# Designs tried in a protein design chat: miniprotein binders against p73408. Part 42

Target 1, 371 residues: p73408
Amino acid sequence: MRQILIAPDSFKGTLSAGEVCQIALDVLAPEFDCVAHPLADGGEGTLEAIANNLDGQWQTVRVQGPLPDQTVDACYLWLPQEETAVIEMARASGLPLVPVGEHNPEIATSYGTGELITHAARRGAKQIQLAIGGSATNDAGLGLLMALGWQFLDSQGQSVGWGGQALGKVAEIIPPVLNAFPQVTVLCDVTNPFYGANGAAQVYAPQKGADPAMVQRLDQGLRHFARVVREFDGFEINFPRAGAAGGMGGGVAWALETKIESGFTAIAKLTQLEQAMAGCDLVITGEGCFDHQSPQGKVVGGVLELAKKINKPAIIVAGQCQLSQTVLPNVLKIFSLVGPDMPLEKALQHPQTALKKRLVQVKQYLIQSQN
Short names: E, the ipSAE of ESMFold2; O, the ipSAE of OpenDDE; V2, 0.75 times the mean of E and O plus 0.25 times the DockQ between their complexes.

## First folded at step 21 (miniprotein)

Design hh1 (at its last look DockQ between E and O 0.91; V2 from the best seeds 0.87)
Fold by OpenDDE base, look of step 21:
Structure hh1 (fold): chain B 371 residues (1-371), chain A 109 residues (1-109)
Amino acid sequence: as target 1 above (371 residues)
Amino acid sequence: SDELEELARQIRYLAKLIFYIARYLRRRGDKDAADKLRELAYRIRDLAEKFEETGNPEYLKQIAELVEEVAELIDEVLEKAEKTGDPRLARFAEQLAEFIEELAERLEK
């Protein structure tokens, strides 16, 4: 075995993808030539994962926070070689930025995310990757679009303002004339439509602080906005994925004439995962919980599909494993952090130690397999 | 190619701008111009989608012809806006004319 690719997801709540890679390098080197390739799904840690794979420059911008009276220092990643900016909306318009007890998706705005996009465009971005996980908002991206020069007016010709409360007031849409504006690709792994029982408000507004009455108002707002959009240009905004980040997926895709892509697919392309994997003999991947859904849509599933496509063997290192090895023919072995020697509670308290212990077993397994 | 996708995106965005000005004109009572521009916007968008799906350059030629027709109509809108004292419409029409000119140059390449 000449080279091992280490391409994990984060162990959500315990270790970043970068930390997992570092521990793997510490254990597996120098016996094996190892390449770290941390991955993400467009959620938390996406910027850090990309920054570990590509030469990037952190940009810090003071922008509007999720609440009207709030400003935040938000970072995004500039990739000068690719002329690409990677933006996490959660850095400007994210749920963690809202103080406890002040969660309100009727008021929360995505305006600060639009300011980040504007900054990146001015910096010379040709492409913008927009991760939209962890939003505080249900404004269909209206705030973001307003920061880009879009106007949304009520029946009296006045601005509708900010937040999910604005959606039901929209009567007129004024697009900006944007010359040479970068392509914005929205990264999203959810399939929720814009409105309805499975829509943005009904599914995600409760976790953003909406009570049942607020959820109904927000859903009606989304329905109203969808009608106004249809009247404007005939576009049907109620498509799969449109409900992501409180309707931002649909709003941005419509307004900027862009596509919504899987976070994994976009990151894998941007970081050249296939090329890196092609140069290796083995792939080690992993996540916090490898379950029956993991092979079908998560980072680990994407890595395993790619490994299968290019005929590379894989090892999985998971926090917990609920699957037998027989499910994936290209998987050599699955290692679980949790085991008879490592109770779940102990693994959660000492994730680094638990991971290191399993990686030692991976190392032993690999050495034995070469003999 | 990334370049072709970007071109298709710009053409679809042009259609969006035309939808706006058509709606604006309709509100002002210029129904004939509004209806014509709205029709052109739909046709341009549909052709852009077909182009993106197929890569057939014939769709770009058809788009270029429609863009020329739009350009003429926008010049008329600009002239009317100036004569009637509608500075908002005039500014938008000017910006749109510039956008069309830049796009037309790309379509001829």
Scores: ipSAE 0.867, ipTM 0.959, lowest interface PAE 0.5, mean pLDDT 92
Fold by ESMFold2, look of step 21:
Parts: structure tokens; C-alpha cells; sequence
Structure hh1 (fold): chain B 371 residues (1-371), chain A 109 residues (1-109)
């Protein structure tokens, strides 16, 4: 009688969101009617979560990798009913694609991500959801834009080339005439501006292989590019979120006249989370959060805020519950995988068993509450 | 709505193309055409943002008038580019004129 929406994030490092849903379905049936709605926030597992919710077609394309002499087979998800492509930048231009010891954001290019966008546009996409986490690059999306037909020229009229090193050389920007180009929405949850102390280069370039001198050069390149953009059409590119993925947030949003959205918000809209939740009596959500010092994640927070908005009760299942001191009135109970009967080390070694044990307790709680 | 947002984006992208051609013309010394096109680009972008924010079709009517004015200026730019032998400007102006014609048809609907 009671219909339950299972809407978790992945338990990062241990269980995918889909695996969490499947374990919950197995434990709660047959006593409860459950609907699986695995989620993500635009990072790890985003395409897989969407593929679990919607009829999609995986597209594999041979594209330019992050290094100039590298090609990769990159996939994205085509959703023909929604006329939407979902693309993870990291599959074409991501840091994991760069061999050990070759990390260099001054030469890494986003060109392959632009090739995925071109492929999706030719496929008929009207919308592109572009997740930009995990990038190897600090080129402000110049490579991506070049693949779309943009030209960035130096003072000698020659192409500035690829990579973060190119940003400081830009003297002229030539946009292509794009008559029927899909709307590209950049999915991003970091708030860093384009340049400066909290900007793309200073905060994130070290993890991509930049030493302190390179960080300084990359930041100055971003500042120079910002000046060129101001001269072009008066736009101030140094806004919150613009620094995501080495300046990709700002570069793409400005060049393609599109927006940056929260990854969770975009995924929730695409998968129709609100409609799914409205059709259920209760929501179970969760996340790994095995470090008790971490605040609640974007997925759990977003699910709880939506549940509050439409007055649905919620249950939380997490690895360790270091949640906000504030209690939402719609949260009935919180279950931690780690506890006296399941020490942290055992939960990490056997996450499926730990989750199943807590979901049995959720089931018992729900059966008692049906009176 | 999605159609409203897509139309507003297309209008903003038109403004970006106008900013480029205005900047190109100014570098070549065509100050009057460059200044006028740049002013029109700012106004078109501002109206597109207001249209997207409000959904008010009155802004589309204002945009349509500015787009017509841009179309006339771009026709003049194309004619002059062909006369003076600037094939890159002529190609861009022709592509932009086609973009404008498609957009004008959408604005009438």
C-alpha cells in the first residue's frame, strides 16, 4: 500500500547509486512498493544514474584526448525522447586519461569534449547537459570552442594553439555563425571565480600537475582572457562558478550564451524527480559519508529540500551520520551504516552487507509505523 | 519555457555576432557603422535578457525592430566588402545575414 521512492547518491568508493537502489529494492520487497530513482550531482556516476532512469542510447566517439598526441574512445548518453545529450567532460578531457607523470594543464586541451558536443548536435540534440568535473585542463574551454568552430588568434593572426598556455596569447576572437546549435548547460557545484586567489588556477591547477610558477602563468592567462572578453562585448567573465574546470564554466557560458546550473538541480529536472516523489508516500535517500566530519552532500540535501517543499516524509541512510544540527520536520529517522554492530573498517570492507543490515532495520521501522 | 529560453539565447548569440563584426569594422576604420552596430548589439542583448526574465512579447517587438535595422546595416557591409575586396568580411556578413533572416522569421511567429 505504501509506495516508497529510493533516491540516493552513490556511496562513493563503495557502492553506486544504482547498487544502493537495488539492495533497497531487494530488502524492502515484497512488503513495500519501491521505485528506484538513483541520483548524482554532476560528478561520478552521473551518466549511469540517468541511464537507470531514462531510456538512453550510449554513444561512443573516437575523439581528441587531453594530450595533443592522444586519442580516446569517449562515450556520452543520448536521450532521444528528451532530445538531450548528457556529456561528462572527464571522459574526453579528464585527468584520469593522462598518464602518470604527464599531468600538465598548460598543454592539456578540452578539444575532445567539443567533438562530443558536435557529435551530439549532429545526432539531433536540442539540449546538452555538460558535466565538467574531473578535468585535466586549464584552457577556459578554448579547445572545446575551437572544435565548435571558434577561432582564437594571437597578435600575428595565428592560432593560439591548445592548452592553458594559449590563454595569454589571445588577441582576437572570431565566433562561428551557429544557426541551430543546442543549448549547452554547464553542470557545476563549485563557486570559484575565473581568476584570483580563489580562482581556477590558484585553487585547482596544482591537483592537475601545476607547480607554483605554472599556477602563476595560468592565472595570468585567465586574467588576460578576461580582459579580451571585456573588450569584445563588455562581459565580465569573472563571476561565481566561472572558474570550474579550469575556466570552462566561464568560457562556455559566455561564448555559447548559456547557463551554469547545479548538477543535482539539472539531473533532478531531467529525471523528473519531483513528479516521481509526488507519486510516493515516503522517500529514502542516502550517501556514503563515512567521514563523520563531512556535511551532507548535494544529492541528500536536494532530496530533503524537495521532500520538505512537497510535504513528503524522508528517511536517511548514510555511512556515518555527521549531518546538520538543524532537523527538518519531514525527516523521520536517520540510519548509519557504522555503529556498535558494524565498525567502520567492517563497513568499508563489506559495504553491501552493512547497507543491507541497516535497510532491514528501515524495513522493520516501516512495518511498525503502518499501524 | 524551453522554447522561450532557446529563443532568448539565439537573440543573445546574434548580439555576439554583431559585436564581432562591429569590432572588425572599427579596426578597418569604418567608425560610423562600427559604433552603430555596437550600440544595437548592446540594446538587443539587454532586451533579450528582459524577454527571458519576463516572457513579455513587447520585448520581442522591440527586438524585431532592432533586428531589421541590423539587417539593413549588414546588407550595406556586405556590399562594401565585395566592392573593396574583403572576402572574409563578405563571407561573415553573408552568413550573418542568413542568421538574421531565420531569426526574423521566428520573431514573426
Amino acid sequence: as target 1 above (371 residues)
Amino acid sequence: SDELEELARQIRYLAKLIFYIARYLRRRGDKDAADKLRELAYRIRDLAEKFEETGNPEYLKQIAELVEEVAELIDEVLEKAEKTGDPRLARFAEQLAEFIEELAERLEK
Scores: ipSAE 0.843, ipTM 0.947, lowest interface PAE 0.5, mean pLDDT 90
ESMFold2 (binder alone), look of step 21: mean pLDDT 83; pTM 0.825

Design hh2 (at its last look DockQ between E and O 0.62; V2 from the best seeds 0.79)
Fold by OpenDDE base, look of step 21:
Structure hh2 (fold): chain B 371 residues (1-371), chain A 109 residues (1-109)
Amino acid sequence: as target 1 above (371 residues)
Amino acid sequence: SDEVEELARQIRYLAKLIFYIARYLRRRGDKDAADKLRELAYRIRDLAEKFEETGNPEYLKQVAELVEEVAELIDEVLEKAEKTGDPRLARFAEQLAEFIEELAEMLEK
């Protein structure tokens, strides 16, 4: 074995993908040639994972926060070689930015995310990757689009304002003339439609502070907006993934004439995961919980599919494993952090120690397999 | 290819701008111009989608022909907006004309 690729997801709530890579390097690099390739699904830690793989420059911009009276210092990643900006909407318009007790998706705006996009465009971005996880908003991206120069007017010709409350008031749409504006690719892994029982409001607004009555109002707002869009240009915004981030997926895809891609696929392409994997003899991947859905899941599933495609063996290091080894082609072994020697509680309290202990076992396994 | 996708995106965005002008004109009572521009916008968008799916440059030639027709209509809209004292429409028509010129240059490559 000449080279090992370490390509984990985050261990949600315990370790970032970068931290997992560093611990793996600390254990394995003295014996093996190792390449760290931290991955993400477009959620939390996406920017950090990309920054660890590519020569990136952090850009800090003071922008509108999710609440009307709030400003935040938001960071995004500039990739000068790729002329690409990677933006997490959660940095400007995210749920964690809203104070406890002030969660209100009727008021929360995506405007600050649009300011980040504008900043990136002015910086010379040819491409913008927009991760839309962790939103505080149900505004269909109206705030974001307003920051880009879109106008949404009511029946009186006045601006509809901000938040999910604005959606039901839209009567007129005025697009900006955008010359040479960068392509914005939306990164999303949810399949929710724009409105309805499985739509943005019904599924995700409750976790953003909506009561049942608010959910109904927000869903009606999305339905109204969808009708106005259809009347505008015949576009049907109620498609799979359109409901992501309170309808931002649909709103941005429609307005900017762009596509929605999976976070893993976009990150894997951007960070050249296939090329990195092709140069290695073994792939080590993992996540916090590897279950029956994980092989078809986002990061670990994607890594395993790619490894299978290019005939690379894989090892999985998981926080918890509920699967037997026999289910996955090309998987040599699965290591669980939790075991007889490491109770779940202890692994959660000391994730670094638990991971290090398993990586030592991985090391031993690899040494024995070479003999 | 990335180039095909980008060009298709720009053409679809042009169609979006034309849809706006068509709606604006309809509200002003210029139904014939509005209907014509709306038709052209649908045709341009459809061709852009076909181009993105196939990469066939013949669709770009067809787009270019329709864009020329749009450009002529936008010039008429601009002239009318200036004569009627509609500075908002005039400004948008000017910006759209510039956008069309830039796109036309891309279509010739």
Scores: ipSAE 0.873, ipTM 0.961, lowest interface PAE 0.5, mean pLDDT 93
Fold by ESMFold2, look of step 21:
Structure hh2 (fold): chain B 371 residues (1-371), chain A 109 residues (1-109)
Amino acid sequence: as target 1 above (371 residues)
Amino acid sequence: SDEVEELARQIRYLAKLIFYIARYLRRRGDKDAADKLRELAYRIRDLAEKFEETGNPEYLKQVAELVEEVAELIDEVLEKAEKTGDPRLARFAEQLAEFIEELAEMLEK
């Protein structure tokens, strides 16, 4: 009997990856044996996708929020078999946690994310997968590092405090003792360097509430911190991806001697996507992509590359995916939710119905192709 | 492997601690010790990278030799400051000794 792997991204704004999988399971059963493998790329929905694939335990912790006088209940996934915790920075230090009109990356701190890491380490985590999308901060991870035991002091020997405003004050860095923290991998697909015209402050701080003057101050703070790091151990922190999450990519990678990895790659490895795909005869993947101008997402692209590598046929179900079957010869067929029988506005209003309709067509296609 | 990557990371972080101690000594006027420690930290970090790339235990042996050299230098600095002491430096010397023992255990395998 044909086994089908259902490995989609979320349909952004309409359906979670898990919901897409459930609809596919409901439509394709009982004729096909389906395995759900919802995916994400390190952004929103990452913990939920992993929780669907692995025996994870949600851990809820009261931690410091992005604003200095704010506490939040933040959760992460503990994966005891893998000795790994998966943490979304945005749940402790994310922009959505900041009240309207209070967005300020000069003040916002990543300290709460560090508290989640500390909690996971005490629970036994040997590895942390840290997704850093959606941050409110531009502090280069200083808050996170302080929660892990790092000290950042000004020229008077006093703590520099929290926020992007603290970066320009750093004169002395005091690292914690050996083995004070677990291995941390930063999950990021942003390629921006630490500072400069394409850096963290110039490109991303406006979206976090920075006006032009604040952007300049934040960029100067990042440049100053880069100089301090270079004097400390010769490390050049202004590398690609270092600007992610207000400089957290660079700050954490440098301080903790850790990697920045693609979100999809890390999640695919953690959930054993290749092994799951090898055990199936066919993969169905997909994404929302209701904007006709968008290229394929990293999840769909990554799934298709893997399917080609291990010689598995694929079917794509997407909102308005522009991918051509000619470009990927192992793609049997592409089903778009939007079409003559399902206009864009209706698909957005009734995404479950639109998806179900196309999956019925996928089922019919698969049944007919068996004969 | 994951074990190779984590050990390499720990060695790179040890080098970071050595860089810190070198800066600490320079600020208190121990320029010669600071220069030697900084040079050793760079070499240890480079060896950690080679170990991560290859998994070759020969690089761990070289790391162990350099860490022992660091420990000897720290002991010399502590000996010259016997009457005043330096709890921070003494604690670091203890960490070095523990790490050297861990490396010796791994290399016997």
Scores: ipSAE 0.821, ipTM 0.927, lowest interface PAE 0.5, mean pLDDT 89
ESMFold2 (binder alone), look of step 21: mean pLDDT 82; pTM 0.819

Design hh3 (at its last look DockQ between E and O 0.91; V2 from the best seeds 0.86)
Fold by ESMFold2, look of step 21:
Structure hh3 (fold): chain B 371 residues (1-371), chain A 116 residues (1-116)
Amino acid sequence: as target 1 above (371 residues)
Amino acid sequence: SDEVEELARQIRYLAKLIFYIARYLRRLAEKRGDPELKDAADKLRELAYRIRDLAEKFEETGNPEYLKQVAELVEEVAELIDEVLELAEKTGDPRLARFAEQLAEFIEELAERLEK
């Protein structure tokens, strides 16, 4: 075994996927040929993971922020060879952009994300990968769509305006004539429907600043918008995943006639993970899973499924892990950062040291298994 | 394939534009009490449903027979939109005229692509 693919998720809160790869290269590279392939699932670190794998050009665009009187400089990744833009909506319409005490999904708009899409289209994008995690909004993508030329009018023939408050006012939808518009793919992994007990407003609006009365108004707005869509062309937007990012999953998928895809699947295809793995003898993957004994994350799970499919052995390095090798037949060994020699608190305070210590053990294991 | 998915998406988007103009015409027909205008609006809506269904079958199968059926329906839509343009001129409805002109252009570009 001479060539090793290092394909991790971030260790959330401690190490980025790129940092995990660099530590692995530093520890393993003298005796093993390592290929860094940092990954993400469409959430945090997605643009950076792709930029580590492909020649990309960062684009900074001044756009509308989540609050009506706010502008922000938002970055997206332009991939000219792939004719693809990768956009994280949170950089234009994300919750971290809203000052503490001003969180309000009835006001917050996705308009700036639409401006990023317009910019990418004018730059020549044929495809747009839209990661929608971390949003401040509950507007079903209305702001985004208005930036693209959609009109949403009230019963008086006036614009319904921005924010979740606008949803209940919609009486007429006027689509723009979009002749040569790029394919937009929405990246998400949540399954919440558009409205209802498990819908966008009930589940996610509180963390965006909604009190109980506001949650009810937002949910009713989403229900109203769903009725207007059904009357428009018979489409039922209350499907699984439609509630992602305050209803953007459903709104954008319906309006732009596009698909919602798993973030890992889209990133793995874009970065050619299967080809990279086929060229290696073994894959090392991992995730931070501190303070929890839960199922593996989407990146680790996806890497292991692919490794099994093409008959590649795997090693897992995680913060904490209690899976048996007999349950995971292609996994040679599992290394946990936390153990008797590395208590949880110390691992959280010094994650690079903890990871390096386990990777030295991985290195020794691999050397011994070759002889 | 990506090309199949993209063409299918464009055909579904055409259907969305047809749904809009059909709804606009139906409202106009109700205000005027005009059964012939209502029939035209209903026909456009029927064609939009059929075009969307065919686009979905094309995307699932890649079968070019569905594109031939779409092309036939698109010809019917084009004829109806020409009639809508004449109506917009007679009634002086600039919003209807503008949308119908843009839709006619979209239809022409898509029809050229479908012949390939």
Scores: ipSAE 0.832, ipTM 0.939, lowest interface PAE 0.6, mean pLDDT 89
Fold by OpenDDE base, look of step 21:
Structure hh3 (fold): chain B 371 residues (1-371), chain A 116 residues (1-116)
Amino acid sequence: as target 1 above (371 residues)
Amino acid sequence: SDEVEELARQIRYLAKLIFYIARYLRRLAEKRGDPELKDAADKLRELAYRIRDLAEKFEETGNPEYLKQVAELVEEVAELIDEVLELAEKTGDPRLARFAEQLAEFIEELAERLEK
């Protein structure tokens, strides 16, 4: 074994993908030649994961926050070689930016995310990767689009304003004439439609501070907006993934004539994961909880699928494992941080120590496998 | 290819702009009771659908024949947009005039790409 690729997801709530990589390097090197390739699913840690793989420049921009009276210093990642900006909407329009008790998806705006996109476009971005996890908003991206020059007018010809409350007021849509704007790829892994029982409002608005009555209003707003869009250009915005980030997936995809991709797929392509893996003899991946859905899941599932495709053996290091090793033909072994020697509580309190302990076992296993 | 996808995206966005102006003209026609303006609006809307459909087929196949067909339709659009611009100037509609001017410029830029 000449080279090992370390391509983990974050251990949600405990370790970033980058931290997992560093601990793995510390344990496995110099015994093995190791390459760190931290991954993400377009959620938290996406920018950091990309920044660890590619030469990037952090751009800090003061933009509109999720609340009308709020400004935030948001950062995005500029990749000069790829002429690509990677933007997390959560940095401008995210739920954590809203003070406790002020969560209101009828008021919260995505406008600041549009300002980041505008900044990136002016910086010379040819491509923008837009991660839309962790949103405070249910505005279908109206705020974002307004920042790009879109106008949404009510029946009186006035701007509908900001937030999910604006959706039900839209009567007229005015697109900007944009000469040479970058392609904006929306990164999401949810399959929720735009509206309805599984739509943006019904599924995600409660966690953003919506009560049942507000959820109903927001869903009706999304339905209304969908009708206006259909009347505008015949487009059906109620498709799978359109409900992502309070309808931003659908709104941005429609408005900017772009696609919605999985976060893993986009990051894997951007960071050249397949090429990196092809150069290695073994891949080590992992996540916080590996269960029966994980093989079909986001990062770990994607890594395993790729490893299978190119005939690379894989090792999984999981926070918790609920699967027996027999389920995955290309997986050599699964290591769980939690075990008889490491209770869950202790692993949560000392994730670095728990991971290091398992990686020592991985090292031992690998050494034994070479003999 | 990335180039095919990008060009298809631009063509679809053009169609979106045409949908706007068609809708604007239709509203204006209804307000004025102008059947000729309504016919122009309906024609633009039809062209927008056709252009979008061709862009989708181009993206799926990469067949440059679809670009030729787009180019032909874009010429028809350009002629109609010139008429809209003249109308906007005569009627004193600066919003429509500005949009028509910007759209004409967009079409010119795109037409240059379609010929390559």
Scores: ipSAE 0.866, ipTM 0.955, lowest interface PAE 0.5, mean pLDDT 92
ESMFold2 (binder alone), look of step 21: mean pLDDT 84; pTM 0.854

